# VH-VL binders against TATA-box-binding protein (tbp): the designs that were tried, part 11

Target 1, 182 residues: TATA-box-binding protein (tbp), of Cenarchaeum symbiosum (o74045)
Amino acid sequence: MLDPRTRPRVVNVVSTSDLVQRVSAKKMAAMPCCMYDEAVYGGRCGYIKTPGMQGRVTVFISGKMISVGARSVRASFGQLHEARLHLVRNGAAGDCKIRPVVRNIVATVDAGRNVPIDRISSRMPGAVYDPGSFPGMILKGLDSCSFLVFASGKMVIAGAKSPDELRRSSFDLLTRLNNAGA
Key: E = the ipSAE of ESMFold2; O = the ipSAE of ESMFold2 at other seeds; V2 = 0.75 times the mean of E and O plus 0.25 times the DockQ between their complexes.

## First folded at step 4 (VH-VL)

Design f4 (from d5 with heavy chain S102Y; framework fv_disitamab; at its last look DockQ between E and O 0.04; V2 from the best seeds 0.00; counts 0 for: pae O 12.4 > 2, placed apart)
Fold by ESMFold2-Fast, scan of step 4:
Structure f4 (fold): chain C 182 residues (1-182), chain A 117 residues (1-117), chain B 105 residues (1-105)
Amino acid sequence: as target 1 above (182 residues)
Amino acid sequence: EVQLVQSGAEVKKPGATVKISCKVSGYTFTDYYIHWVQQAPGKGLEWMGRVDPESGETYYNQKFKDKATITADKSTDTAYMELSSLRSEDTAVYFCARWGYYDFDYWGQGTLVTVSS
Amino acid sequence: DIQMTQSPSSVSASVGDRVTITCKASQDISNYVAWYQQKPGKAPKLLIYAASSLESGVPSRFSGSGSGTDFTLTISSLQPEDFATYYCQQFYSLTFGGGTKVEIK
């Protein structure tokens, strides 16, 4: 029996924010820690990655920003604030207050043992398991979440919009696996 | 109504420190930056810096970075600007102002600081 | 930092006159310019934002125009209450122009 209270480990957070202003493509092209190529994506965006960032921030000339690759909500929001200050200090954007929003949390759960997905998939409503196309079992979870469960006992939870949703969805996943005979 | 109310005029000797307050009302204090602007007698406006009342983050005009310290107290809805090591050239009216989206939409009434011996 | 060069530094005008004040930025700032009016002993008051948008409550005789590096504030028919100093300001590094004093002829 799997422990439904097993803590998921966050591996990626996607968050967004909007500077509500146009960003100078010319200034981004000249900034340190910023990559901007007019030929890429039609000159629509650049990428900021400072040495302290776990991931990076995509900055659109429209003022929209996307933070990816951070392993916590705090770190993801920190990347957006750092990108904002970097743009402001280099004259690429005017000083502004941003309000970051979590868009997606991806986490892993390790059961610590094999899970018999070939046996239990037929007992789980909505499960998709076709080892000829993909080795994991696919399940839909609470709200916006989806689950990948591998025979090794490794699991992925994707689509959570908050830490609370992640915790509820993880509990739901492990409970459903136990009810199916895992 | 939105209001920014500043502390009263100050007269200080050279080398002294002065701390000016800006109390806000009529909106959520943490939703907007508070900036400070200097105006020397008979001269124009010069931006000094700002604080985010929510995080305490500050950003300064390099000219004022070593002269001014800007802070905010969320419990009293009050922003502060402290000037250290006062000199005669610091004599000016100091304004606090709320940063809207692209502009200063509301201003304090101004605080005159006079530095004289 | 972006420099804002405002001209003229002063203009003498009569009630009913058209007054034009200009601002030149040292680099492209798109439309991120605001204009403020300051009367003696008072705080500045926002007139125009985003180069051409009139702030609520500001009389329609005030208008702003321009984009890129060259900006203009126009008062189409000067009134007695319009005698004041006017400042442009750009958004990227928050620099103000030197001001234009509109005074009685």
Scores: ipSAE 0.430, ipTM 0.762, lowest interface PAE 2.8, mean pLDDT 91
Fold by ESMFold2 at other seeds, look of step 6:
Structure f4 (fold): chain C 182 residues (1-182), chain A 117 residues (1-117), chain B 105 residues (1-105)
Amino acid sequence: as target 1 above (182 residues)
Amino acid sequence: EVQLVQSGAEVKKPGATVKISCKVSGYTFTDYYIHWVQQAPGKGLEWMGRVDPESGETYYNQKFKDKATITADKSTDTAYMELSSLRSEDTAVYFCARWGYYDFDYWGQGTLVTVSS
Amino acid sequence: DIQMTQSPSSVSASVGDRVTITCKASQDISNYVAWYQQKPGKAPKLLIYAASSLESGVPSRFSGSGSGTDFTLTISSLQPEDFATYYCQQFYSLTFGGGTKVEIK
């Protein structure tokens, strides 16, 4: 039987925030740890990656920011706050308050054993399994999450908007697999 | 509608401490930074520092880092600035101001602090 | 830190004159300049934000221009109530210009 309390491992968090002001393209082009190329996306954004970031932050001229590549919500929000500070210290934006928002969490679960998705997919409502097309079983969770389950016992959870939602979705997935005969 | 109302004028001796209040109304206190600005007699405006009323986070002009302590009390919608070890050169009008993302859009009326023997 | 150099420090002008006040930033600050008017014994009042945007309720004789490092406040026809000191400010590190005292002669 699978342990429904197996903790998922976060592999990517996407979060956003807004500086509520325009950002200087000239200043971004001159900043350390910032890539800006006006030939890319019509010069509408730059990218900040400091030595401490797991991923990077996209900064739009409009003041919108997107954090990608962090492996926790805390690190994802940290990237947005560090990008704000970096922009302010280098004169590309004025000091301001930001309110980061989680947009997507992707995590993996490893059952530590094979899962007989050939046998159990027909017992799971809404499951899609077509091994000629894709080797994994595809499931929808409640609301925002989706699941991929592979015969190896490796699983992917995508679409969670909080760590609590991720944990609940992981528990639900593993419980449903057990009930289907995994 | 938006108002920043500061405490009244103070006369202090050298070495004393003063705490100036800035009570806000007409908006959600925790949505905007509160800044403090010094104006010495006959002189221009000089930024001192600011507080985020939601978190209590502060950021200071290095000139005033060891002179001023800026705080916010979100239960009373009031920001404070305390000036320590007062000297005669600290005689000035002190303003609080709300940061409107591009500018200081609302200002307190100012508080005169006079430091004399 | 970004320094703001404001000139002139003082000007005497007649009612009806065009008055021009200049502010120069030590580095490119895009259009992130505000202009304030301060009358004696009063708090500063916002006139212009984002270099050229007129604050609500400010007379149309006031205008702002500039981008990058050079910024200008213009009063197209000076009125007696325009006697005041004017300050520019950049908002990245919140440095004010030194001020320009406008006196009616």
Scores: ipSAE 0.006, ipTM 0.482, lowest interface PAE 12.4, mean pLDDT 87
Fold by ESMFold2, look of step 6:
Parts: structure tokens; sequence; C-alpha cells
Structure f4 (fold): chain C 182 residues (1-182), chain A 117 residues (1-117), chain B 105 residues (1-105)
């Protein structure tokens, strides 16, 4: 049997925040650690990646920001705070506060063994498994979460809005797989 | 229980090379950057560079880019820093530290490298 | 890079004293400051992160404050184990302050 307490490994967190002001395109084009090209996307955004970031932050001229590529919520929020500081330091935005929000957490679970999804899928209500079109079994989880389960025992959990939601969803997934004969 | 354990003290002659190890335990090695910090005798702390243990991607303080080479071996959960063309001014304690996304939350015990003729 | 100017460079104090240590950043760094304690022959130990958040297991007599360019570490009632060197660090470009040595008077 699978261990329902297997810790999911976070591979990406998407978070957002709003500077509630326009950001200077001219200043972004001139500042370090920022890639901005007026010819790309009509000049509507730039990308900030500093030495302390795992991923990067997209900064829109509108003041909206999107953090991607961080492997934890703390790191994702840290990227947004660091991007704010970088913009303010370089005069691209005025001093402000931001309130980051988690939009999506993607994590993996590795069973460490094969999972017989071709047999299990028929015993799991709502499972979608069509190996001719996609090699994994697709399940809906609690709340906003979705699951992908592969025959190799690799699994993906997506759509969680918090670490606690992620852990509950992981436990639910592994328990349902065990009940179906995994 | 997070631990970073560094290799022991080294005594080297000018022009030599030294490779310091930083063995990690108590967490998933590939989840956090490993940074290196120099502390010359009686002086403060100076950041040298870092590695992403997952991808092997590195970034260096310009001051140390021609002195240090930082690597990670995720099969042994160990980060390394090699110092080349050693001079007497490279005599220092060298720390590895885990980047906790706002701070260095865990540190190795330090490795004294002494360069003398 | 952002420079961190730490003061004083040393302070002599007695057990029970209130001790304050200041760091000034060359530019606005919001709350992106950490404070570390280092005893002779030991690695630094994290005390405060994000300017004012206490690290787990750190005594409540330690506190941090500040935003923008001016930051303060305060020890409300100095204890014998608090004699050490203290460093601030900004995490935007990872520079440290010069350190403050807290010595017994």
Amino acid sequence: as target 1 above (182 residues)
Amino acid sequence: EVQLVQSGAEVKKPGATVKISCKVSGYTFTDYYIHWVQQAPGKGLEWMGRVDPESGETYYNQKFKDKATITADKSTDTAYMELSSLRSEDTAVYFCARWGYYDFDYWGQGTLVTVSS
Amino acid sequence: DIQMTQSPSSVSASVGDRVTITCKASQDISNYVAWYQQKPGKAPKLLIYAASSLESGVPSRFSGSGSGTDFTLTISSLQPEDFATYYCQQFYSLTFGGGTKVEIK
C-alpha cells in the first residue's frame, strides 16, 4: 500500500500582487536584473530576476506582478517583495506596500513503485484514463485540486491555494488509490 | 534536524587549490540554494556566491568570480567550493549557508583555510 | 550594490542593560533585513528576519524594527549569553553590515 502521509514536493508556486500604480517602462529598460523590450508584448511587461530569486517576477506596466518558479509559498512571496524593492530602488515605481496572494501550487508525489492505473481507473469514480490520448489517469480532488497519476508511480497535484490544502489533497489522493487497489 | 557539515581545516601554500565540501542532511537538498560566505581573520562576513543544487546553476559576487568555483552533487547531497591560485589574503574561515528565501537560516560550522609559504 | 552601515562598531554594557544596534542602508530596502549573532569560533545564528520577525527559539528580549533605510536591533535586558558580535544583512544583493561587538563592561 501507498503511504498516505508521503510528503508532496512543491515544484512551482504562482503568486500575484498589485503595486496599485503604473510602472515606468523607461526605468525598467535601464535597470539591472530586468529584461524589458518595448517590441515584445507591446511593451506591456518586463521580467525581474535577482540573485536571491529561484524563479522570476513578471511586472506589468499596470502595476500587476506575477511570481513564478519558486518552490515554496514563502519563496514566491519573497520574489514579489524583492521585485517591489528592486522597482522602487531604481525609480520605476513609488514606495508602496503589497499583499501577495497564492494563485496555484503544483507539487509531485512519487510512490516509489509502479501503480496499475489501467486496473485502478475503473474502480475510481470520476477518473479519466484514455492512454491513447494521454498516458496518465486524471482525477478531480477536493476544492480546486486536480490529480495526474502515471503508471510509473509519479503523481502531480495542481490547483492548491495553500500548503495545508496541498497536504490534505495528497492524503486524499493516496488514500483513494489504496482503496482502489494500488 | 537540518545540518550543514563542512570539511576540515586546510593549510596550503600560495598558488595551490583547495576544495571545501558542505554535506547537507535533514531536508531535501535540491529545495534550497547553498551560498558561500568568507570571513577573514578578525573581519566581517562577505558573500561569495551560490548554487542551485537542482540545476547546478551558479551566481557569483564579482569580487570572487575568478577565485571560486561552486558546485553541487545532488547524488551525495553535498555542495563544494574550490578556491584556486591561493594567496595569503585568501586566509579565512569559509562558511556554507542555506538560503531560507529571506535570510541564511542554517550555516555550516566553517572551514579555516590558511595560506602560508 | 546596497551598502549596509552598522553602528556602533562596539559597545560595552552590563547585564540588564538595554542595547540598541543600528543599520543604515544606502537605499530603500523596505523590510529586507536579517540580523545574526556570532560568538567567537562559531557560525552566525539567525535572530531576526524581515526586519522584525523573530526566528524560532530566539528569546523575546531580542526585537527588530525599521523600514526603508534605518533598522534597529534591540536587546531589552542584556544577559550573559548575549555578549557576541551582531551583523545585519540586506537580502536584495546580500551585503552584510560591518558588525557590532557587544562586550562586558
Scores: ipSAE 0.006, ipTM 0.527, lowest interface PAE 11.4, mean pLDDT 88
ESMFold2 (binder alone), look of step 6: mean pLDDT 92; pTM 0.927

Design f5 (from d5 with heavy chain S102D D103Y; framework fv_disitamab; at its last look DockQ between E and O 0.04; V2 from the best seeds 0.00; counts 0 for: pae O 14.1 > 2, placed apart)
Fold by ESMFold2 at other seeds, look of step 6:
Structure f5 (fold): chain C 182 residues (1-182), chain A 117 residues (1-117), chain B 105 residues (1-105)
Amino acid sequence: as target 1 above (182 residues)
Amino acid sequence: EVQLVQSGAEVKKPGATVKISCKVSGYTFTDYYIHWVQQAPGKGLEWMGRVDPESGETYYNQKFKDKATITADKSTDTAYMELSSLRSEDTAVYFCARWGYDYFDYWGQGTLVTVSS
Amino acid sequence: DIQMTQSPSSVSASVGDRVTITCKASQDISNYVAWYQQKPGKAPKLLIYAASSLESGVPSRFSGSGSGTDFTLTISSLQPEDFATYYCQQFYSLTFGGGTKVEIK
């Protein structure tokens, strides 16, 4: 029996905010912590990465920002707040309030043992297992969450919008696996 | 369980100052902004401002910028709002609220401040 | 600043009635809207976030819809405990709608 209370390990949090103003491309380009990725977005955004960030923040000239690569909601929101501070201090944006929003939490769960996904996939409604295409079992969870379950017992939970939703989804996943004979 | 517990009701004379406390428990205080909301008698909710308990950074609704001072004390997990130069129109219930990712998910019970001669 | 215009200001309704409440934003705010319920002498309680997502523990008779500038809260079958005042709020600059008082007819 898997322990439904096994704590998921957050691997990535995607969060967004909006400065509700246009950002000066010229001033962004001059910031030491800011880089352009012109090959990807045609020079319409910059990337802010400081030594303290786990990930990075994409800043669009429209004022929209995306935080990726942080391993907690706190760190993800911290990246957006730090990006705002740098933009304001360097004159690329006026003083502003941001409303960080969690868009996606990706976490892992490790059962510490094999899970017989080839046997149990037929017992789980909506499960998709096609090992020729993808080595894991795919299934939908609570609300916006999706689950990937590998025969090794490694699992991925994606699409959670809050830490509480992630915890509920993890409990749901492990309970459903137990009920299917994991 | 997440809780926001506010200080009790206050009766003040015009010109006085009041400081309302909002003590949190059940989560890491510095992970979330604390906001303050006014509700005048028979009226709706009006956002006043917020503090980032981690950095101490504040931001105010322009209407309240010269009226309210919002602070946070990390050592006691408590946010504060001080209202100065009280007038009769400042009579209201004042709420603290936690900003939970996309919304205000937890609220204090409210503190009634009555300003009367 | 983004204004939220909420209507109606009040609704007289009976138990079992369907109630709809609207909010209109002065500019496009995507789905960055929440809905709250407030009973007299109590703090507001979150019902709906992200325009249409139901908060945990909120009865399924509550629903939200809308995107952009126009948003709706619906109570499909009014219960005695639903007589309260309801507020929308946008989260770009945290402006509340003016409120809708739902009263017993």
Scores: ipSAE 0.005, ipTM 0.444, lowest interface PAE 14.1, mean pLDDT 86
Fold by ESMFold2, look of step 6:
Structure f5 (fold): chain C 182 residues (1-182), chain A 117 residues (1-117), chain B 105 residues (1-105)
Amino acid sequence: as target 1 above (182 residues)
Amino acid sequence: EVQLVQSGAEVKKPGATVKISCKVSGYTFTDYYIHWVQQAPGKGLEWMGRVDPESGETYYNQKFKDKATITADKSTDTAYMELSSLRSEDTAVYFCARWGYDYFDYWGQGTLVTVSS
Amino acid sequence: DIQMTQSPSSVSASVGDRVTITCKASQDISNYVAWYQQKPGKAPKLLIYAASSLESGVPSRFSGSGSGTDFTLTISSLQPEDFATYYCQQFYSLTFGGGTKVEIK
């Protein structure tokens, strides 16, 4: 039986925030650690990646920002705060306070053993498993979460909006697999 | 119902230090920056700096960066500004104000600091 | 730094007069301008935000206009309580205009 309390490992956090002001494209083009090209995406955005970031921050000239590639909510929010500070210090935006929001958490769970998805998929309502097209079993989970389950015992949880939702969804997934005979 | 209440007027000699408090109520203190604004006698308003009460991060107008020290205590919902090495030209009314992301929506009543020999 | 040049520095006017105050930014600041009223011994009070949006509870005789670099506050029919000093402010680096004192003629 699978341990329903196996802790998921966060792979990616997407978070957003809003500077509530226009960002200077000219200043972004001149900033260190910032890549802006008017020919890309219609000049609508630039990217900030400092050496310490796990991922990067997309900055739209509207003031919207998207953080991707961080491995925790704290790191994802940290990327947004660092991007804000970088923009302000270089004169691309006026001083402002942001309120980061988690949009998506992607995590993995490793059962540490094979899972007989070809046998148990028929016992799980709503499961989609077509091994000729995709080797994993696809399940819907709690709230906005979805699951991928591979025969190797590797699993992916996507769509969580918080670490607590991720934990509950992981527990739900593993419990449902156990009930189906995993 | 949002209120910013500042400490009372101060009379100081040149070279002294003063610390002005700004106690907030009626909202979540850490949700908004607190800014400080100087108004010298007979003159206009001049922005001095601000603090993020959540993180303690500060940012100063370059004119005031060696004069003012701005802090926040989120356990008491109070922002502070300390003015050091006071000179006669530091005589002014000092306001704290809440930044509403596109304007100062709430202001303290002001604190008069008088520096005289 | 963005300079805000406010004019006139003072206006002598009578009750019922139309008063126009202007503010010019040293660079394009879109509509990111606020206008404040300050009476002697009091803190400033917000009148207009986003160049033209009237703050809740502000009389409709106050109006704001402009975008880019040129901004105007208008009092359509001056009332006794409107004798005060008025300031514009831009939001990028938080500078104020020099103020306009509206005085009884």
Scores: ipSAE 0.006, ipTM 0.531, lowest interface PAE 9.8, mean pLDDT 88
Fold by ESMFold2-Fast, scan of step 4:
Structure f5 (fold): chain C 182 residues (1-182), chain A 117 residues (1-117), chain B 105 residues (1-105)
Amino acid sequence: as target 1 above (182 residues)
Amino acid sequence: EVQLVQSGAEVKKPGATVKISCKVSGYTFTDYYIHWVQQAPGKGLEWMGRVDPESGETYYNQKFKDKATITADKSTDTAYMELSSLRSEDTAVYFCARWGYDYFDYWGQGTLVTVSS
Amino acid sequence: DIQMTQSPSSVSASVGDRVTITCKASQDISNYVAWYQQKPGKAPKLLIYAASSLESGVPSRFSGSGSGTDFTLTISSLQPEDFATYYCQQFYSLTFGGGTKVEIK
């Protein structure tokens, strides 16, 4: 039986926030650690990556921000706070308080052994498994998560909107696999 | 009702340090930045800096970064502004103010600091 | 950093007069301008935000206009309680104009 309490490893967190103000394209073009090209995509956004960031932050001239590539919620929110302060210090945005929101958590789980997906996929409601097109079994959760399960025992959980949802979804996935005979 | 109440007037000698308080009531202290503004006698308003009472994060006007230290104490709903190495040029009324969103919506009554030689 | 140049520095006016105060930013600040009124010995009071939005409770004789670099505060019919100093402020670096003292004639 798979251990349903096996800890998922977070590999990417997407979070967003809104400065609720327009950001200066002219100032973004001159800022260090910012990639902005007015000719690209109509000058709609810039990309901030400071040395301390695991990923980067996309900043739209509308004031919306998207943090990607961080490996924890704390790090993802930290990127948004750093991008905000960097914009403020360079005169590209007025000083403001932001409220980051998690949009997507992607994590991996390793069963530590093979999972017989060829055999168990027929016992799992909603499972999609067609090895001629994709080698993994695709499952959806009841809330925002979706799952990929490979014969090697490696799994991907995507779509969680909080660490608690990720924990519950991982437990539910491993329990469903056990109930199907994994 | 929202109120920002500042400590009373101070008279200090050159080289001294002074710490001014701004006690808030009528709202959740951690939801808004508290800023400090200097007004020299007969002169205009000059922004000094601000604190986020929730995180303790500060952001200063470069002119004041080596002069002023801004802090907040969540347990007493009080913001502070400390001025070090006082000179006669620091004689001014100091205001605390709440940052609503794009503007200062509530102000303290002001604290006069006089530096005499 | 962004400088705010306010004019005039003072104006002498009578009750019922139209008073116009101008503020010029050293660079484009869109509509991120607020106007404050300060009476002697008192803290400033918000009048206008976002260049033209009237703060709740402020009399309709006050109005703001402008965008980009040039902004105006207008008092359409001056009242006795309007004798005060007025300040503009921009949002990006929080600089204030030098102030305009509206004095009784």
Scores: ipSAE 0.390, ipTM 0.743, lowest interface PAE 3.1, mean pLDDT 90
ESMFold2 (binder alone), look of step 6: mean pLDDT 92; pTM 0.916

Design f6 (framework fv_disitamab)
Fold by ESMFold2-Fast, scan of step 4:
Structure f6 (fold): chain C 182 residues (1-182), chain A 118 residues (1-118), chain B 105 residues (1-105)
Amino acid sequence: as target 1 above (182 residues)
Amino acid sequence: EVQLVQSGAEVKKPGATVKISCKVSGYTFTDYYIHWVQQAPGKGLEWMGRVDPESGETYYNQKFKDKATITADKSTDTAYMELSSLRSEDTAVYFCARWGYEGYFDYWGQGTLVTVSS
Amino acid sequence: DIQMTQSPSSVSASVGDRVTITCKASQDISNYVAWYQQKPGKAPKLLIYAASSLESGVPSRFSGSGSGTDFTLTISSLQPEDFATYYCQQFYSLTFGGGTKVEIK
């Protein structure tokens, strides 16, 4: 039986925030740790990656920011705060307080053993499994979460809006697999 | 009613340290930055730095980074600014001010006069 | 860092006069300028933000205009309580203008 308390490993957190001001494209083009290409998205954004970041932050000239590639909510929010301060220090934006919001958490769960998706997929309502198209079984979870389950026992949970939702969705997934005979 | 109330006037000798307080009320302390602004006698306003009461993050004007230390205490809804190694040119009125999300100071403390003399 | 050049340094005016104060930024700051009023012995008070937005509770005789590098604060009909020093401030590097003292003629 799979342990439904198995802790998921967060692999990506997408968070957003808004500087509520326009960002200088000219300053972004000149600042360190920033890639700005006029041809990309019509010159509407740049990418900031400082040495302290696990991932990167997309900064739109409108002031919107998207943090990707961080492996925790704290790290994702940290990237937004670091990008904000980096813009401020380089004169590309005025100093401001931001309110980061989690948009998506993606995590992996490893069952530590094979999961018989060939056998159990037909017994799980809503399951999509077509090995000729994709080797994983697709399931819808709690709220906006979705699950990908592979025969190897590796699983992906996507769409969580908080760490608590991720934990509940992981528990739900492993419980549903046990009930189907995994 | 939003209020920022600062500690009273101080007279200090050269080389001393002074710590000014700014107690806030009428709003959630952690929702806004608190900035500090210096005004020398008969002169204009000069920004010194700010703190985020929620995170403790600080950001300073380079001119003041070795002179001023800005902190916040969430348990008492109070921001502080400490000036070290005081000199006569530090004589000024110091204001705390609340920074709105839209980039302006909407509420100010009444000011604290610091006089440095021997 | 962005410099704010404010003019004039002082102006002598009578009640009922139109007073115009200007502020020039050393580089484009879009509309990210605020105007403050300071009376002797008092803290500054916000009048205008985002170059032209009137702060709640501020009399309509105050108005702001401009974008880019050139900004103006106008008092359409000066009142006795308006004798004060006025400061512009830009958002990007938090620099204040030098101030304009509006004094009684």
Scores: ipSAE 0.352, ipTM 0.722, lowest interface PAE 3.3, mean pLDDT 90

